# VH-VL binders against Protein-tyrosine-phosphatase MKP1 (MKP1), part 8

Target 1, 143 residues: Protein-tyrosine-phosphatase MKP1 (MKP1), of Arabidopsis thaliana (Mouse-ear cress) (q9c5s1r149to291)
Amino acid sequence: ECSKVADHIYVGGDAVAKDKSILKNNGITHILNCVGFICPEYFKSDFCYRSLWLQDSPSEDITSILYDVFDYFEDVREQSGRIFVHCCQGVSRSTSLVIAYLMWREGQSFDDAFQYVKSARGIADPNMGFACQLLQCQKRVHA
Key: E = the ipSAE of ESMFold2; O = the ipSAE of ESMFold2 at other seeds; V2 = 0.75 times the mean of E and O plus 0.25 times the DockQ between their complexes.

## First folded at step 1 (VH-VL)

Design u4 (framework fv_unasnemab; at its last look DockQ between E and O 0.56; V2 from the best seeds 0.00; counts 0 for: pae O 13.5 > 2)
Fold by ESMFold2, look of step 2:
Structure u4 (fold): chain C 143 residues (1-143), chain A 121 residues (1-121), chain B 107 residues (1-107)
Amino acid sequence: as target 1 above (143 residues)
Amino acid sequence: EVQLVESGGGLVQPGRSLRLSCTASGFTFSDAWMDWVRQAPGKGLEWVAEIRSKANSYATYYAESVKGRFTISRDDSKSIVYLQMNSLRTEDTALYYCARPFYGDYYMDVWGKGTTVTVSS
Amino acid sequence: DIQMTQSPSSVSASVGDRVTITCRASQSVSSYLNWYQQKPGKAPKLLIYAASNLQSGVPSRFSGSGSGTDFTLTISSLQPEDFASYFCQQGYSTPLTFGGGTKVEME
């Protein structure tokens, strides 16, 4: 399912990433592919892609890429675009990046941003390492 | 203010060439996809060509009626999109618009005023 | 290529009339159907995108409906400035295609 989290941000898994009609029906213009080593850019001629190579592992460092991701989300918002953020199932990697963005942009705590994302996408469940990293960097993200 | 300004139209004989230009301002041109749409006198609209951004490898697409004769290109440093029109036919006579689609949704929210191409001997 | 069949080709109407224009695609375009208004000597102007969404600054008397292959543009109460030509356009895939147009004329 393609879950709308914010006016310009949608989240889902590989099943949605492979379905052009779902992407088009939700007005998607840009795609952030969190799993570039697994999922190709399925419709490169139709959407603007950026790929990351994240594993769903507690030891995967997501904090080092956060500001690059925030810049990309802001660029899409400023162009009045809609970005689809995905990993394999749309549970951990993609939702963690969106939670971090809401913490940064809206000044929300990790818990509040997580609840907001979970209300839009009930299966959202960052792995414990990602959750811990976002809690630990909360002050830096809010700066 | 977002603007598109076309130029380069004129009267030409069949078989000759013209190069149309469209100068863009008021938005980040290098991120945009750009299209040409034409309208023959008293007729409807016909999509002609599209060139996408660097992020899309500058992919180009053409209507079948112009394939092999027209070439769309862009210069991001000058914010200009071009349409090179070779082997012109009388059927190419039209007002040529440049337009900006909203990416893969393809609604054209910005249009130029157009430049007239007349192919006649 | 996706063919767009627009009807009627013209309509004569008076100020205050309800005007309905239809557009049919040769295959499903989902909700990727746009409507444009064009006045003589002017560039097209976007009215409706994605079947039913009004572009900023477009009066609420304009509305769009439909999905799949069959779409409708409605002007609920025609105003003097609405005498113009109207075009539908599918935005589902290239090559992009337009309907043949509908000229709305004063009776």
Scores: ipSAE 0.007, ipTM 0.568, lowest interface PAE 12.9, mean pLDDT 88
Fold by ESMFold2-Fast, scan of step 1:
Structure u4 (fold): chain C 143 residues (1-143), chain A 121 residues (1-121), chain B 107 residues (1-107)
Amino acid sequence: as target 1 above (143 residues)
Amino acid sequence: EVQLVESGGGLVQPGRSLRLSCTASGFTFSDAWMDWVRQAPGKGLEWVAEIRSKANSYATYYAESVKGRFTISRDDSKSIVYLQMNSLRTEDTALYYCARPFYGDYYMDVWGKGTTVTVSS
Amino acid sequence: DIQMTQSPSSVSASVGDRVTITCRASQSVSSYLNWYQQKPGKAPKLLIYAASNLQSGVPSRFSGSGSGTDFTLTISSLQPEDFASYFCQQGYSTPLTFGGGTKVEME
């Protein structure tokens, strides 16, 4: 349920977010909570938290926050930390941000990054609007 | 190179207050979390308080034994962390260390030499 | 709070001896257990972090093992500079808690 998608990035849902044992056993140091309006920061004294308020809706604009998220992931990596990225189920919101990061950092296409994340977490499935936004980002990079 | 130096300890009567200071050098203090750990004479180590960096809104955490009486704070411009100790008890008598925790494994990689606090009538 | 029980409280040993110190947590701390050495009049020095990782500059005769609730610190061949007190500490949950310490004394 807690999926390792990169050396410093793990993805999951609320069930993992509220389970300190799973988080600690995976060496998590930082938590990116994509659903701050639904899930609280369960273990504030034991982890570094950053919370976002993302709706799992095709109309949600994830493009505008991508570079802030990438900066956060890079900061955690530079500190030799491990970040757990979560939404409610770890299907769309959290996985979309991680897919975008792999596209940016590794120069992967959307399809390659998505398949990579899906191989680590089988339920990964960005909503149509998120997928379209990431495909648009891909076109800019390839140009 | 990387150093922590505590000061402000002394002999005080029960019920009084005392402020400890810890001056840091050799690292980017503003990015670091800082802790206070004490050691009573002939006893083990006891974690007292922690203050996080500006990136974590200067969040503070305390051991139950000192909660409500002690306040940890910091001045990033001077690279100093403070421990304000109010309503002191004889049980607070200890050597007080400041230490730098690593957020991942919560180990203390840098310690000062400590400052002695004796609470006695 | 997670309670750390350390044993023995003291041990008498000779140079060249193998010394083993144990630490038990009241609940699982995974691998978030650290070991410190403290000499009289000195601040604690980090020896081992995350149960088994040797801190830079610490001699290889020191090793740590264990996970969950039971942990050990081993000094494979005690040297004169190793006569000191040793403390375990869990980093799993706040408040951070320490073992009562083990004094390694020369006999």
Scores: ipSAE 0.346, ipTM 0.789, lowest interface PAE 3.9, mean pLDDT 90
Fold by ESMFold2 at other seeds, look of step 5:
Structure u4 (fold): chain C 143 residues (1-143), chain A 121 residues (1-121), chain B 107 residues (1-107)
Amino acid sequence: as target 1 above (143 residues)
Amino acid sequence: EVQLVESGGGLVQPGRSLRLSCTASGFTFSDAWMDWVRQAPGKGLEWVAEIRSKANSYATYYAESVKGRFTISRDDSKSIVYLQMNSLRTEDTALYYCARPFYGDYYMDVWGKGTTVTVSS
Amino acid sequence: DIQMTQSPSSVSASVGDRVTITCRASQSVSSYLNWYQQKPGKAPKLLIYAASNLQSGVPSRFSGSGSGTDFTLTISSLQPEDFASYFCQQGYSTPLTFGGGTKVEME
């Protein structure tokens, strides 16, 4: 369930997040934990962690954190690192952030970025609120 | 060329203090974790301490044998890592290496030449 | 702490010999076992990382194998520059620990 979406970006759920061997075998150096109140930083001595506390709810505002997340993804890429982005099941929260990043970095529409992520991770399915927010913010992430 | 250069070693009496420095060049120091590893004369390698990057809140870790006596620190603007060694004991006599671990996998691909610390009365 | 036991502690060999060094961990370290070479008066030099990956610039006569608790470093045909001490080191969990070393000496 550790899905490679880009050269430096991997996505998955808690099952991968707590398996050091899977993380190391994929060359992971950094972890973005979208569910910091739920999942601990399992291997803080081994990986660089950044934790967010996102609810998988249509009312959760993800647009306010997007540029901070993009900066983190770019910092990892510039260090030739590999970031593992996870939530509980790797379906909604983590994939929404990665979709947003591809929209920003590659200039893709929400639909194109979503299809790209879904081709790499078939269970990707942002909740309706996240999808609406990303559709609404296409102009902002491109600007 | 990636380099680590240690300095500050010497002869010191037990109970005294000494500060080691390690100057780094050829890589983005502020993103790196930095370690000290020591080797007693004719003996094997012993990991001593690690300091992480700003992204890791400069977290520090110590071997039990030095905890409470040694302090690792860094100055990112000068690309220097320090090891402050207090309450030195004869057992601390060793060649002290500065080393750079790779993230998470902890293989050390860059080592300095080491600086010798001799603790004797 | 994970204890690393290296064997043999010393080996006497000639140029052209095959040399095998073993390393045993007190608990599984998966494939996160590294090998270093150290010549007298010099710093350690990384040879093998993650059990079997050769570091850039390391000659192909060096190879590593193993997983879990048992690991092997092999020098297929010993060269004059290979007389040195060799150390294994687990990179699975802090505190990092090293094997006791193996000194490869000229016969």
Scores: ipSAE 0.006, ipTM 0.535, lowest interface PAE 13.5, mean pLDDT 87
ESMFold2 (binder alone), look of step 2: mean pLDDT 94; pTM 0.938
ESMFold2 at other seeds, look of step 2: ipSAE 0.005; ipTM 0.527
ESMFold2, look of step 5: ipSAE 0.006; ipTM 0.556
ESMFold2 (binder alone), look of step 5: mean pLDDT 94; pTM 0.941

Design u5 (framework fv_unasnemab)
Fold by ESMFold2-Fast, scan of step 1:
Structure u5 (fold): chain C 143 residues (1-143), chain A 120 residues (1-120), chain B 107 residues (1-107)
Amino acid sequence: as target 1 above (143 residues)
Amino acid sequence: EVQLVESGGGLVQPGRSLRLSCTASGFTFSSYAMDWVRQAPGKGLEWVAEIRSKAYGGTTYYAESVKGRFTISRDDSKSIVYLQMNSLRTEDTALYYCTRLGRYYYMDVWGKGTTVTVSS
Amino acid sequence: DIQMTQSPSSVSASVGDRVTITCRASQSIYSYLNWYQQKPGKAPKLLIYAASSLQSGVPSRFSGSGSGTDFTLTISSLQPEDFASYFCQQYYSTPLTFGGGTKVEME
């Protein structure tokens, strides 16, 4: 299931990442692969890829890469592209980055951004460490 | 410190073979894709080959000009990436750089290069 | 393959000058462009990645801009250590391709 979260952002897992027809049918132009050490860039000649090496572990530091990811999402948006963001299942890593982006871009709280993403993709569930990191980001802005 | 050291260059006749080596130190070599980039005397940069990490599948990519003649490989236990060059041509004459590939396909670490001259 | 065209091939400048180098892609590459500096007899060094992001340790006088097909590298106030060759590189698709280079030399 390829879930549309914003006009330019779609989320899914490895099953969608392997399916060229689903990606093209949804107008995808760019792919953010959150699991470069597990999944290859399946269709490098057809899509523009960026790969990250994120472990789905509470100890993984996602805050250090957030602004790089935000710049990438904004770049794709400005060029009227569509980005597919994926990890293995589309549950934690990919959804955490998209939640962070909505918090930053829309000025939403973690809870609001999370519920918004969850309404588009019911299985969205950031791991506890990622949730904690995003709540820390919220506290810095909304203290 | 993070560094790459190339070796194996030299003067060779057309049609012969040469193997270049690049020894990495100061970082977790097995986690990175490694590339070879060459520069002909007085000319610009030309990407030659890439090898992904084994965790990423160890896939290899080649420039069309070297495909079928060159083979890139790696030995993670020794932190070495190799470039086996077969059927060498005069147009392969260049300084060959070993590079480390970062998240945005940028080459953030370069060796000093090793010179390959293909001539009679 | 994506062709990268740099202009000018060389430029003569003096310390304190503003220098602008352009790079044009044969098709849209979005912001998938890096810039490198190469001093005579040395390996290239990464200056800018993703069209506009400064690599750590790179002076603020260097800036990159552009998206799609047209890109620029600007040196706002040229310093003696900036006389070098500069290369753009696209990473939108394989094969990775470089521009032909721009030599910034003393007037």
Scores: ipSAE 0.000, ipTM 0.518, lowest interface PAE 14.8, mean pLDDT 86

Design u6 (framework fv_unasnemab)
Fold by ESMFold2-Fast, scan of step 1:
Structure u6 (fold): chain C 143 residues (1-143), chain A 121 residues (1-121), chain B 107 residues (1-107)
Amino acid sequence: as target 1 above (143 residues)
Amino acid sequence: EVQLVESGGGLVQPGRSLRLSCTASGFTFSDYWMDWVRQAPGKGLEWVAEIRNKAYSYTTYYAESVKGRFTISRDDSKSIVYLQMNSLRTEDTALYYCARESWLGYYMDVWGKGTTVTVSS
Amino acid sequence: DIQMTQSPSSVSASVGDRVTITCRASQDISSYLNWYQQKPGKAPKLLIYAASTLQSGVPSRFSGSGSGTDFTLTISSLQPEDFASYFCQQSYNYPLTFGGGTKVEME
């Protein structure tokens, strides 16, 4: 399933990443591949790609790449594009990046952003390490 | 290359004002929170002020020692953060650093070389 | 305000030594603790954030540990370029506060 989780952001897993017709039918123009070490850029001539090498592990540091990811999401939005963000199953890595973006862009708490994403994609479930990293981001916001 | 360059420091008498500037380059300035941190000669680091980005309504925060006297502001179109210092005291004598802050980890990952402010009669 | 107390204020060490620096917060700051290195005449450089996360490009001989009120920075095998001052900093609440610093100098 290819879930619309925000205005210009769609999330899915490897099955959708391999399906050119689903991607084109949803108007996808850009793809953020969170698992470049597992999945290649399947349709380089059809879409604009950016690839990351994120492990779905509590010890992976997602905070180090977040501003690069936010810049990419903003660039796609300003071009009136649509970005498909994927990992293997569209559960943890890809959803964590989108939750972070909503926290940053909309000033939402982790819980509000997570519930928003979960309402659009019921299987969204960041691993404990990612959730802790994002939760740390909001602590001082309401000072 | 990601850079922060401070300017505007100098020698000033107690009770006077001075404005510091910090020009950013090599990154999307408008995405980041910005801080001023000072260091008195031979002493440690003291946080002075912070300004958040547009997503957080340009909210500002100050150390108690400077509250009411210093004002932090920014101009995203020019990639500059400012520190307006009023009613200066001899205790404000320090090297003033501009630093870029990650809101995600709440850490300062890029620092300028600093600009020296000396408050003396 | 959250007070950050570092110890020792200075330590003399030799290349190859294991160096430990401690930082204590006056209240629980969870893992909102950063470590910075400052060489003479230079601006501070971020080493570690979130108590234990190593900044990109920082050598693996540096490590951070702790949570709550007690934190430690460890240099497992001191190198010549590591002689510098080290500062902890809490990002839990305003005002942001730094420890007093620890100078690591050559024996």
Scores: ipSAE 0.012, ipTM 0.627, lowest interface PAE 8.5, mean pLDDT 88

Design u7 (framework fv_unasnemab)
Fold by ESMFold2-Fast, scan of step 1:
Structure u7 (fold): chain C 143 residues (1-143), chain A 122 residues (1-122), chain B 107 residues (1-107)
Amino acid sequence: as target 1 above (143 residues)
Amino acid sequence: EVQLVESGGGLVQPGRSLRLSCTASGFTFSDHYMDWVRQAPGKGLEWVARIRNKANSYTTEYAESVKGRFTISRDDSKSIVYLQMNSLRTEDTALYYCARAYSSGWYYMDVWGKGTTVTVSS
Amino acid sequence: DIQMTQSPSSVSASVGDRVTITCRASQSISSYLNWYQQKPGKAPKLLIYAASSLQSGVPSRFSGSGSGTDFTLTISSLQPEDFASYFCQQSYSTPLTFGGGTKVEME
């Protein structure tokens, strides 16, 4: 399932990442692969790729990469592109990065951004460690 | 000012080779895909070849009519894209345009050069 | 290969007329369709990308519509500078393919 979260952001799992037709039909131009150790950049000739090596573990530090991810999302948006963000199942890693972006860009609380993403993709469920890190980011954004 | 300037066209006999160059200025050349598009006298547009950027491993694609005979390449340090044309045929006679392809989004060609003329005749 | 069929091949029109050009793809190309204008002796110029998005600097009298296989370029009120050839182009897959072109001529 390829879930549209914003005009320029889509979320899914490995099944969608392997399907060029679904990606093209949704107008995807860029792919953020959150699981570079598991999934290769399947269609490097067709899309612009950025790959991350994120473990779906509460101890993984996503805070340190958020600024770089936000810069990438903004670059894609400014180019009128569309980005597909994926991990293995599109549940925790990919959704956490998109939630963080909405908090930063729209000034939303974690709960509001999470519910927004969950309304577009019902299986979205950041792990406890990611949720805690984003709640800490919320304090800094609204400071 | 964003510009593309083609050069290298001329009159050549069938079976010979010619190399076209396209010099880019006014933008970050290394971020863009680059295309060659040709137009035979009084005819429409025909896409010839594409070369992607470094992030996409400089992958190349060709129209079936030129595959095996033409080679597209680029030098990002000089902001130049090349088209090496071997085994030229009279059907290759055309005005050859260099175009900048937007690598993000819908892959449209937003900047074109004025073209360089290639005439293949005995 | 995706075939692009463009019609009409030519149209005679007067300043102030509404001009409509159509383009049909042999298979679905979603919204990966671009429109270019070519004036006599000049290089092509991008008018519309993603089927309906107007390129910066292009007059609002130009508009594009359609998705999948059937696309339309409309000029709502033709101006003297609009007498030119127009080409559609799919960017869904390689080889990239253009329509045969439509020449808009003065009547």
Scores: ipSAE 0.006, ipTM 0.599, lowest interface PAE 10.9, mean pLDDT 87

Design u8 (framework fv_unasnemab)
Fold by ESMFold2-Fast, scan of step 1:
Structure u8 (fold): chain C 143 residues (1-143), chain A 125 residues (1-125), chain B 107 residues (1-107)
Amino acid sequence: as target 1 above (143 residues)
Amino acid sequence: EVQLVESGGGLVQPGRSLRLSCTASGFTFGDYAMSWVRQAPGKGLEWVAFIRSKAYGGTTYYAESVKGRFTISRDDSKSIVYLQMNSLRTEDTALYYCTRDYYDSSGYRYYMDVWGKGTTVTVSS
Amino acid sequence: DIQMTQSPSSVSASVGDRVTITCRASQSISRYLNWYQQKPGKAPKLLIYAASSLQSGVPSRFSGSGSGTDFTLTISSLQPEDFASYFCQQSYSYPLTFGGGTKVEME
């Protein structure tokens, strides 16, 4: 399922990432592929791609890339584009980045942003390490 | 210290195949992504193919001009990256460079920090 | 595909001159831009990565700036070994693309 989290942000897994019809029907223009080492950029001629090489592991460092990801989301928003953010299942990696963005952009707490994303996408569940990083960075992200 | 040596280039007729090799030394080969970049005589640089380390799934990407004809692969036990070139065209005539690619987990800092001297491929009748 | 346009295609300069080369992307690439130097008959060499980060061992007279679509490479005081071609390269998305190059020639 392709879940709409904000006007310009959609979240899903590999099943949606490889389905051009679903992506086109949702007006997607840009794709943030969080799992470049696993999933290819399926429709390179149809969408603008950015690929990350994230592992769904508590030891993976997502804090170091947060501002660059926020910059990308804002660029797409300013162009009136729509971005599809995905990992393998759309459960941890992709949802963690979107939760962080909402914390930063809307001034939400981790819990509030997480519940908001979960209301749009019921399977959203950041791994413990990502959750801890976002809680630790809450002061920095909202500063 | 760190070195890349390309080999396998030569003169071939259109429609035939050629396999390029790049032997790495002086670093832990398996930790790095690798690319092939070509340069036609007197022209600029064109990225051709990329392969991630096997620890990260060995993902490959290709330039549209070579997709379906070229295959990049690696043998970490020998510290070699290959470029299998099939259905060669006169437009494939170029000096082919092998590169060592630094690519962090986020992809933010990607760059080609070591280049070989290249191997020449000439496709003509 | 992201198109990279470099200007000028060539520039004539003297030792000691300040040289500026520009690179424009057809769409925003944030700071995912690298600069390479290529001397005649030699392989390219990395100078700058992430738009402004100087590669280890590269002289401080080289600097990079810019973000989004417009980028510059500056050589503050040209040295004899700097007469070469310079290429920008975006790493924002595949396929990776290079600019057409700028040749810095002796005046």
Scores: ipSAE 0.016, ipTM 0.646, lowest interface PAE 7.0, mean pLDDT 87

Design u9 (framework fv_unasnemab)
Fold by ESMFold2-Fast, scan of step 1:
Structure u9 (fold): chain C 143 residues (1-143), chain A 119 residues (1-119), chain B 107 residues (1-107)
Amino acid sequence: as target 1 above (143 residues)
Amino acid sequence: EVQLVESGGGLVQPGRSLRLSCTASGFTFSDYYMDWVRQAPGKGLEWVAEISNKANSYTTYYAESVKGRFTISRDDSKSIVYLQMNSLRTEDTALYYCARWGDYVFDVWGKGTTVTVSS
Amino acid sequence: DIQMTQSPSSVSASVGDRVTITCRASQSISTYLNWYQQKPGKAPKLLIYDASSLQSGVPSRFSGSGSGTDFTLTISSLQPEDFASYFCQQSYRTPLTFGGGTKVEME
């Protein structure tokens, strides 16, 4: 249920987000809640939270927030922390942000980053709009 | 042995300031969240403030009753957590405990230091 | 804020008695509830964590149960050293909140 994608990045859904034991056992220090309008910051005295309000809709604009998210991931890494990124099911919203981060940080293509995340978390499946936006980001970076 | 020792309590007039200290020993202090919990004479326990560990960038949390007046801080090099109490009120009169927050429990407590706010 | 309502506020009991203390949360806190014992003039000590897990070194006569909003601490056969105050505490959200306490007195 809680998938390790990178040394400092873990992905899951709301079931993990509300399970303090799983979060602590995985050494989580920071939580990126992609669904602040649905899921509360369950343990704000125990973890550092950042909340986003992302709809799992092809029309949602994730591109505009990517660099803010990357800065947050890098800040957590520099602190030797571990971030848990979640949405409702850990399928589209949270995985899309992590895929984007790997593309940016490692210079990976969308396909390579997506397959890597999918190998760590089999249910990872960005919606078509998010996939399209990330493919456009790939063209701008690699062209 | 793991222990917490509070100091700095005393008698103080309303509106004044007082700083409490809690010295930790016997464990890796920088790994733990540290809290202050108070108990008014003959009453129950009330959580006051919390400061996160180094890994969480020393994030602070406060009970609404003390927000803006009290400041929690720590010095990991000395293994001390502090509670700076400003604009003290008679309702702040209590025994103040320092407690270690680990794995969702207060597993280690100091013996407490008494703060009496009276004219 | 999550309010913790503890009952009874006091109970008179004799050595050997079974004592039951209850704690109710104003909203669901899953199993994120702790029980502490406090003797006169001393700091609280952790007895039970995660609603039902016994802290190392705590006698087996102490047990905890419950989930969601309703929780119980039971002392199956009260001993002289058990005359003390008991507090529940939710660890689910800030601000951390305690129950009002239950004083177990000799009588």
Scores: ipSAE 0.000, ipTM 0.517, lowest interface PAE 16.0, mean pLDDT 86

